# VHH binders against WD repeat-containing protein 55 (WDR55), part 22

Target 1, 353 residues: WD repeat-containing protein 55 (WDR55), of Arabidopsis thaliana (Mouse-ear cress) (o80775)
Amino acid sequence: MEIDLGANAFGIDFHPSTNLVAAGLIDGHLHLYRYDSDSSLVRERKVRAHKESCRAVRFIDDGQRIVTASADCSILATDVETGAQVAHLENAHEDAVNTLINVTETTIASGDDKGCVKIWDTRQRSCSHEFNAHEDYISGMTFASDSMKLVVTSGDGTLSVCNLRTSKVQSQSEFSEDELLSVVIMKNGRKVICGTQNGTLLLYSWGFFKDCSDRFVDLAPNSVDALLKLDEDRLITGCDNGIISLVGILPNRIIQPIGSHDYPIEDLALSHDKKFLGSTAHDSMLKLWNLEEILEGSNVNSGNASGAAEDSDSDNDGMDLDNDPSKSSKGSKRKTKSKANTLNATNNFFADL
Short names: E, the ipSAE of ESMFold2; O, the ipSAE of OpenDDE; V2, 0.75 times the mean of E and O plus 0.25 times the DockQ between their complexes.

## First folded at step 10 (VHH)

Design b2 (from a3 with S104I T107P; framework vhh_sonelokimab_d1; at its last fold request DockQ between E and O 0.60; V2 from the best seeds 0.75)
Fold by ESMFold2, look of step 12:
Structure b2 (fold): chain B 353 residues (1-353), chain A 123 residues (1-123)
Amino acid sequence: as target 1 above (353 residues)
Amino acid sequence: DVQLVESGGGLVQPGGSLRLSCAASGFTFSRYYVSWFRQAPGKEREFIGAISRTGGSTYYAVSEKGRFTISRDNSKNTLYLQMNSLRPEDTAVYYCAAQRRYFIGYPYEYDYWGQGTLVTVSS
């Protein structure tokens, strides 16, 4: 199912318990859509949230509020049921804000075009942490809740680990030879996977962040602008060739296509029940893909292709539907959406260098 | 010190072909999406198409009828537009543009613009 938003969307987020999806648009609007299993995708609300582009959106407070961030350097909270403005932080960052992720029930993280990361307490509406580890735009963020550490990637080609307990940047990688565009945590916290501009996935072992331990090159040369964790062994990639793919990690392989746009993928997100994948691209479209049907059908079709058994033997666990909700329920979908949004932030300052 | 320079424009008969070039300098060309736009007299600037940073993918405006082909050579810092089966309505100034981030096809999202090269299709 799909709908033309009327303008390109920087990011999307799904409501944590109902069939709502939010999109932040280049024209500053926030759109809210209701969907159902009968392929109905209907706009429930349109809000002029910002005067400049709405770069990121996230549901907070168990879905009662939506937080948006903008190129105008502000962060806004909107009531989902009424559409009314609840809070407005006019100067949240000194530069355009391009990313948001949920951290805890009461905290969110934001990143800007110059490399500043801030942590916000949503009850007090105040900044609790500020990290300045990067020399270029923030491209992605994901959170390790067990250790209270934020993993941050940047167009400067590095990742950093920001410790929320100590309020310090604990680690920073060496330059990876390419821009890092997206990030997820996999393998029960043991691996950090970064997408790059040249299409390589870089795999870091947790705690050993100076350089990656493995590289997966099969997506090259198509930049990996969005990563979304499906489970501890599989992720979903969104590339600038418009292709959305299911990818296995250790063993590393492209398992199957999921869907496509004709333009670069901008953002990916999973519905609260993981039945739908939402995608946006440089084409003003919002597409929802029924993962249960797509993955179940491929599971059936792949089982009949004995001639490719060597590849299918490695792929047996990747084609089955994930029936382990504990892996899926660790909130990984929210973390990965924030990473995708950073690819679409402005870098006009660097044009003057 | 950034420069984008289009060349290859000129007068052609309907049905003819032209190949435009855009030479880039002063920035890291391979880090940018690069695009072609055109502007006919009295009309708004319109997106023709773009090519990915590595050249692995091309993107064309919905209205494009398949007569144009975009390519790039990152070793020469050059963007190309091959135009075939030209028509009088293709008469316009053709611009190359580069953007590091954000959405292709939105002129205000582009970091750098060339000065343009005139293409005239006249019978």
Scores: ipSAE 0.691, ipTM 0.870, lowest interface PAE 1.4, mean pLDDT 84
Fold by OpenDDE, fold request of step 14:
Structure b2 (fold): chain B 353 residues (1-353), chain A 123 residues (1-123)
Amino acid sequence: as target 1 above (353 residues)
Amino acid sequence: DVQLVESGGGLVQPGGSLRLSCAASGFTFSRYYVSWFRQAPGKEREFIGAISRTGGSTYYAVSEKGRFTISRDNSKNTLYLQMNSLRPEDTAVYYCAAQRRYFIGYPYEYDYWGQGTLVTVSS
């Protein structure tokens, strides 16, 4: 399914429990579209959310509200049912806000064009944390809930790890000439994957963020502007050539294409049931891909390549060669007694200061 | 100072070819999408095409597909437009533009613009 939005879209997000998708547009509008497997996308809501471009959208409060961020430096909360403004933070950032993510049920993170990251309590409508580790635009964020850490990528060519418990930046990668454009956490929190401007996926081991542990280059030379986690072993890429791909991580490989646009991919999102993939690009189009059908069709084609190895029953008449079972010998049980040395060392050093 | 300087414009006969260049300076050229636009007298500025940061992808307006080719050399900070089978209606001032992010072909999303070079197609 696809629809022309009438203007180019930035971010999209799916409702967490219903067949509804939201899009932020370059003209400052927020659109909501209803979708069904058997029907076209239908616009249910059009809201003038911002004075400038609506760059990011996220459903919050179990889908009752949508938070939007804008180039006008503001963050807005809109009621999904009525379209009414719930809250408006006019000066949320000093610079244009370009990205939003859900952190917890009651918190969101925002990033701006100058490298500032803010954490917001949605109940109190206040900023709880601010991080200024980056010197260029925030390109991507993802949250590790178990450790309460935010991983951030930037146009400055670095990733950072922000600890929400300590309110400190714990780590920052070494500078890369290539911009980091997108980020996901995979392999049960053990790996961080970053998309870059040259198409390389950088793999980091959790806790070792100074340098990447591995590089995947098969998407080069096309920039990876969007990354979306499908599961712990597979992610979806959106590239500047307009191609959306399913990619396996460790082993690293392009598995299959999913879809395409005529222009660079801007954003990717999954429906609540993972049956649909939504994509936006620089072509004013919203496309919904039936991900379930696409993935099922690929499994059927891989199953039929188990060629009938015709069991040629070559009746090879096995000649009875009588070869004699020579009895070879009982080699010895040496009991080596590895001694349990008890070293007690007590040293109580850090008592005094 | 940031600069985009177009060159290679001039007079050409119908059916002829011309190659334009755009030299970039004062910014990290390799981080930008770069595009060609043109503006004929009394008309609006129109998008011709764009090329990605690495040069791995190109994007063309439907009207110009097949006649025009965009390329870039990041080592020289230069954008090129090869124009073939030129027509009188191709007479315009040609502009190069650079954008770091967002929507290709949308003039308001471009960070930097050149001054333009005149191309005249006439018998």
Scores: ipSAE 0.915, ipTM 0.959, lowest interface PAE 0.5, mean pLDDT 91
ESMFold2, look of step 10: ipSAE 0.677; ipTM 0.867
ESMFold2 (binder alone), look of step 10: mean pLDDT 84; pTM 0.861
OpenDDE, look of step 10: ipSAE 0.886; ipTM 0.943
ESMFold2 (binder alone), look of step 12: mean pLDDT 84; pTM 0.858
OpenDDE, look of step 12: ipSAE 0.886; ipTM 0.943
ESMFold2, fold request of step 14: ipSAE 0.655, 0.677, 0.642; ipTM 0.851, 0.863, 0.850
ESMFold2 (binder alone), fold request of step 14: mean pLDDT 84, 84, 84; pTM 0.862, 0.861, 0.860
OpenDDE, fold request of step 14: ipSAE 0.901, 0.893; ipTM 0.952, 0.948

Design b3 (from a2 with S52T; framework vhh_sonelokimab_d1; at its last look DockQ between E and O 0.61; V2 from the best seeds 0.00; counts 0 for: pae E 2.4 > 2)
Fold by ESMFold2, look of step 10:
Structure b3 (fold): chain B 353 residues (1-353), chain A 124 residues (1-124)
Amino acid sequence: as target 1 above (353 residues)
Amino acid sequence: DVQLVESGGGLVQPGGSLRLSCAASGFTFSRYYVSWFRQAPGKEREFIGAITRTGGSTYYAVSEKGRFTISRDNSKNTLYLQMNSLRPEDTAVYYCAAQRRYFSGSYTYEYDYWGQGTLVTVSS
């Protein structure tokens, strides 16, 4: 299911309870689409939200409002039902605002092109925290609600952990030799996964953020501009070759392709019922992928192969689609090499890759 | 001091070939998408194609696939455009452009840096 937006899209977000999806466009517009199971996408609303590109969108207030952020340095809140402007924070940042995430029921986080992260109280419409840990654009953010910590990635090649309870930057990684472009938390909060410009996934253990504990290189050399958590063991990648893949984490493997765009992937999101994956790319397309069909079709094929695999598996319950869970994509030697190369190659970024 | 400098333009007969170069300096070239554009007299700038930061993927305007090839050499900070089977309609000033954060395609106002252009003339 897909629709041509008429302009390239940056951010995508799904309404938390209804079949609406929002996209922010390079021309500053905010679009809302209604979708249903019969594969139709219908534009419900088009709002001229910003003077410059609309870089990020997020539903807030149980889907009653949409927050957008822009290269024009502003943040706008729009009422979903009426399309009316609710709040306009002109000069919310001193630089282009390129990312937004939901933090709590009443807070959102925004990141700009110069490394500034701000936390906003949506009811007071005010900035409650500001973190300046980074020297380059903010590329991704994710929130650990149980500890009230925000994990932030940047083009400066580092991640930071911002503690919202103490209002302090608690940790910052060493330089990873590459720009960090995307981030998710997985394994019940135990692992942080970062996508990089050269296509390596960096795995950090929670609380041990100075250097990664593992690397997964099988997506190289295609940058991983978007990561989306599917469950505690699997994530979805969006790469600059236009390919969207399901990837397993520990054991690390590419499980299967999900879909593609003709141009680099920009953003990914899951629908409220998790039946659809939404993707945007620099081909002006919004695509919705039926995950139930894609993953159920794989399960049916795996069911047939499971019969054959049972003939070859001495521990029938331990098998999944990966016939070699000990593949070298996560070996301890690679972990050691990655750490040594990171330390030795800080002056020759990309030369080691 | 950021520079993008195109070279290799000139006069060529129809059916001929040219290879354009774009030499980059003053920024970390390998961290940028780089693109080729052209502008014929009296027309707007037209996107030709782009190559990803590592060179892993190339993207072309639909009509240009097969005749034009984009490549880059990050060790030499140089972007290339190989043009084959040239036609009089390919006569234009050719520009290179760079964008760091994301692929910008035909959206010229989103590019960080532009070259000065090199003229290609296709005539008998």
Scores: ipSAE 0.576, ipTM 0.824, lowest interface PAE 2.4, mean pLDDT 84
Fold by OpenDDE, look of step 10:
Structure b3 (fold): chain B 353 residues (1-353), chain A 124 residues (1-124)
Amino acid sequence: as target 1 above (353 residues)
Amino acid sequence: DVQLVESGGGLVQPGGSLRLSCAASGFTFSRYYVSWFRQAPGKEREFIGAITRTGGSTYYAVSEKGRFTISRDNSKNTLYLQMNSLRPEDTAVYYCAAQRRYFSGSYTYEYDYWGQGTLVTVSS
């Protein structure tokens, strides 16, 4: 199912327990849609949340509230039921806020266009932590709850790991020529996957963030602007060519397409039951994909390809291939002495200035 | 300093063709979506089309699809607009714009950089 939102959408999020999806729009509006498997998307709420682009949206407080972040540098909490403003943090950041994620039930993280990350207590409505490891826009964040670490990607071409217990940046990757656009944690916390501008997925081993351990290039040259974890072995990619793909990680492969937009993918989200995938693009469209149906259909087609190979009638033409046992010849151990040539030439080029 | 400089505008007859260029400097051009806009006298600025960072995909306004072609050369930091079958209604100042993260279409306030524009006049 799909709906034209009337304006370009940025961030989307699904309610954690009901069939609601929220979208932040470029014109500053927050939309809430109800969806059903058998019905079209129906707009339940339209709120002018911000003066500028609503770039990020997250459900909080078990879905009772929606937090939005905007290019106007503010963060807003809206009541889902009434549409009323609950809290408005004016000047939450010094620059446009680009991304939001849930950290805990009462904690969210935000990132802005200048590389600042802030942690917010939603109950106290206060900033508890601030990290300034990046020199460009925060493109993506993901949280490792077991270690209380925030993984952050930036347009500066680096990944950082922020420890919320110590309030310190623990590590930062080496500079990449490509912007890091998206990030997920996979393989039970052992791998961090980053999407890049050139379409390469960078794989990092947890604890070793200086350089990537592996690269997956099959999505190139299309930028991977969105990553969504499906499970520990599979993620969903959204690319600038409008294609949404299911991708396997270790072994790295494109598994299948899921869907497409006519414009670059902006955001991806899963419903609470993982039955639906939501996608937005630069075409003002919100699309909901029946992920369950898409994945089941792929399994059926893989099963039927194995069944047709049985019936080839093996005409048993008994050709008597004569067993001649020919002999074990003893190939000789030639000892070639590789000479250790001494590469000493320390050419002192810098002497004459 | 960041600059986008449009060129190639001028007077052309109806049915003619024109190629516009936009030269970028002062920023990493290859990291940006780049777009063409036009603004006719007394009208709002309208989106023509865009091209992705690597040049792998192009997107056009419905009204311009088929007549206009956008391309880019990242090695030259240049964006191009090939315009064919020009009409008097195509008379406008043509602008190039760059956006790093989002494709905003007609929402001009989300673009990071703008050129000064080049005038295209289609007249007999």
Scores: ipSAE 0.618, ipTM 0.831, lowest interface PAE 1.2, mean pLDDT 89
ESMFold2 (binder alone), look of step 10: mean pLDDT 82; pTM 0.843

Design b4 (from a2, 15 letters changed; framework vhh_7aqx_2; at its last look DockQ between E and O 0.25; V2 from the best seeds 0.00; counts 0 for: pae E 3.9 > 2)
Fold by OpenDDE, look of step 10:
Structure b4 (fold): chain B 353 residues (1-353), chain A 124 residues (1-124)
Amino acid sequence: as target 1 above (353 residues)
Amino acid sequence: QVQLQESGGGLVQAGGSLRLSCTTSGFTFSRYYFSWFRQAPGEEREFVGAISRTGGSTYYADSVKGRFTISRDNAKNTFYLQMNSLKTEDTAVYYCAAQRRYFSGSYTYEYDYWGQGTQVTVSS
């Protein structure tokens, strides 16, 4: 199912327990849509949340509120039921806010266009931590709850790891010419996967963030702008070419396409039950993909390829090919000595200064 | 200091062609999407077209589609607007813009840098 939002969408998020999806729009509006497997998307709410682009959206408080972040440097909390403003942090950041994620039940993280990351207590409505490790826009964040570490990607080509217990940046990757655009944690916390501008996925081993341990190259011709973890072994990619793909990690492979937009993918999200994948793009469309059906169909096609091979009629025409035992000949060890010519060319270039 | 400078504007007859250039400095050219806008007298600034970071993708407003082409030269830190089959309605000040994140539309607050503009006048 799909709906035209009327303006380009940035971030989307699904309600954690009901069939609602929220979208932040470029014109500053927050939309809420109800969806059903048998019905079209229906807009339940339209809120003018911000003066500029609503770039990020997250459900908080068990879905009772939506937090939005904007290019206008503000963070807003909206009541899902009433659409009322609950809280508005007008100067949450000094620069446009680009990304929001849930950290805990009572904490969220935001990242801005200048590389600042802030941690917010949603109850106190206060900033508890600030990290300034990056020199360009925060493109993505993911949280490792067990270690209380925030993994952050930036347009500066680096990944950072922020420790929320110590309030310190613990690690930062070496500079890459490629922008890091998206990030997920996979393989039970052992791997960090980053999408890049050139379409490569960078794989980092947890605890070793200076350099990537592996690369999945040629995944896409263009940038991987969105990553969404499906499970510990599979992720969903959204690319600049508009293609959404299911991808396996270690072994690295494209498993299958999921869907496409006519324009670059902006954001991806999963429904609470993982039945639906939501996608936004620069085509002003919100699309919901029946992920369950898509994944089931792939299993059926893999099963039927095994069944057709059996019926080859083994016409066992017993041709008696005679066993002739022919013999062992010993052929010879020739030692050829090829000579190691030592080309000594000592080019003395430095003499004339 | 970041700079975007438009050039190549001028007077042209209807049906003619013009090529605008936007020369940039002060930032990493290859990291940006580039766009052209135009503003006619008394009208709002409107999106004309955009080009991706690699130049592999271009986008155009319906009003200019098939007539205008955007290209980029990374070695020169310059991108271009080739305008063919010009119409009197194409008369405007043309602006170049740069952005780190691509979006399609006339939302000017999403662009990081702007040029000063160059006048294009199409006579009948």
Scores: ipSAE 0.570, ipTM 0.796, lowest interface PAE 1.0, mean pLDDT 88
Fold by ESMFold2, look of step 10:
Structure b4 (fold): chain B 353 residues (1-353), chain A 124 residues (1-124)
Amino acid sequence: as target 1 above (353 residues)
Amino acid sequence: QVQLQESGGGLVQAGGSLRLSCTTSGFTFSRYYFSWFRQAPGEEREFVGAISRTGGSTYYADSVKGRFTISRDNAKNTFYLQMNSLKTEDTAVYYCAAQRRYFSGSYTYEYDYWGQGTQVTVSS
């Protein structure tokens, strides 16, 4: 099932308990859609959240509220039931805010264009931590709750580990020759996987963040702009050739395609029951893929679009371009006023065991 | 220093063709989306079209779809606009613009760098 949003979406998030999905759009709008198993995808609400692009969206408070972040440097909270604004942080960052993730049930992390990461208490509406480890945009974040550590990736080609207990940047990787675009934690906290602009997945062992322990190159040269953990052994990739793939980690392999857009993938998310995968791309489309059917009926050794063709009259002509080579680049860093010092504190719970 | 330089503008008769080029320096060409904009006297800058970092995806405003073609050559650090079947309303200064990370369409506040422009004049 799919719908044309009328503008590109930067971020997508699913309600934690009901069949509702949110998208933040480049025109500053927040859209809310209701979906069901009968292939209905209907806009329930449209909110003018920001005057500039709405770059990130996350449900909070058990789905009662939704937080949006924008290029206008603000963060807003909206009541899901009424659509009314309930909080506004006009100058949440000094620069455009690109990313949001849920950290704990009462905290959210935000990252901006110049490498600043902030942690917010959603009840008090206050910033509890600030980390300045990076000199370019924040591209991805993921949280290790057992150790209270945030793993952050950046266009500066590094990842950092920010310790929420000590309020310090605990470690930072060596510079990669390429931008890091996406990140997940897998293997029960033992591995951190980063997607890169040249299409390589970099695998880091927890606690040994100086350099990666393994590389998976089979997605190259197509940048891996989105990563989504499915389980401890499998992740879902979204690449700039529009292909969405199920990928196994250790052993590393592309298991099967899941779906596609005609344009670069921007974001991926799972519904609360993991029945649907949501995807957005640079085609103004929101697509929901029925994972139960795609994965239940599939052969792990194959095959283009087999799951997508089983359930409906799909028109897939010319949409599965075999390659779309891209070159990795070092690129110039975005200018920033401040940078957190790299801390040499490699001791952590998982690494010392 | 980052520079974007348009070339290829000029005077053509309606129904004719022109090809614009945007040559870049001072940044890594392959990391950027590129867009063409145009601006007629007294009007707001208008989105014309864009191309993804790899060149695999292109976007066009409705007013030029089917008549204009955008391409890029990462080896030459050059981005092109082929304009066919030109109309008098295509008369404008044409600008190239670059943005890292996202396709931004007509939202000019998202673009990092702009060229100085090249004049295209279409006579009836």
Scores: ipSAE 0.330, ipTM 0.682, lowest interface PAE 3.9, mean pLDDT 83
ESMFold2 (binder alone), look of step 10: mean pLDDT 79; pTM 0.805

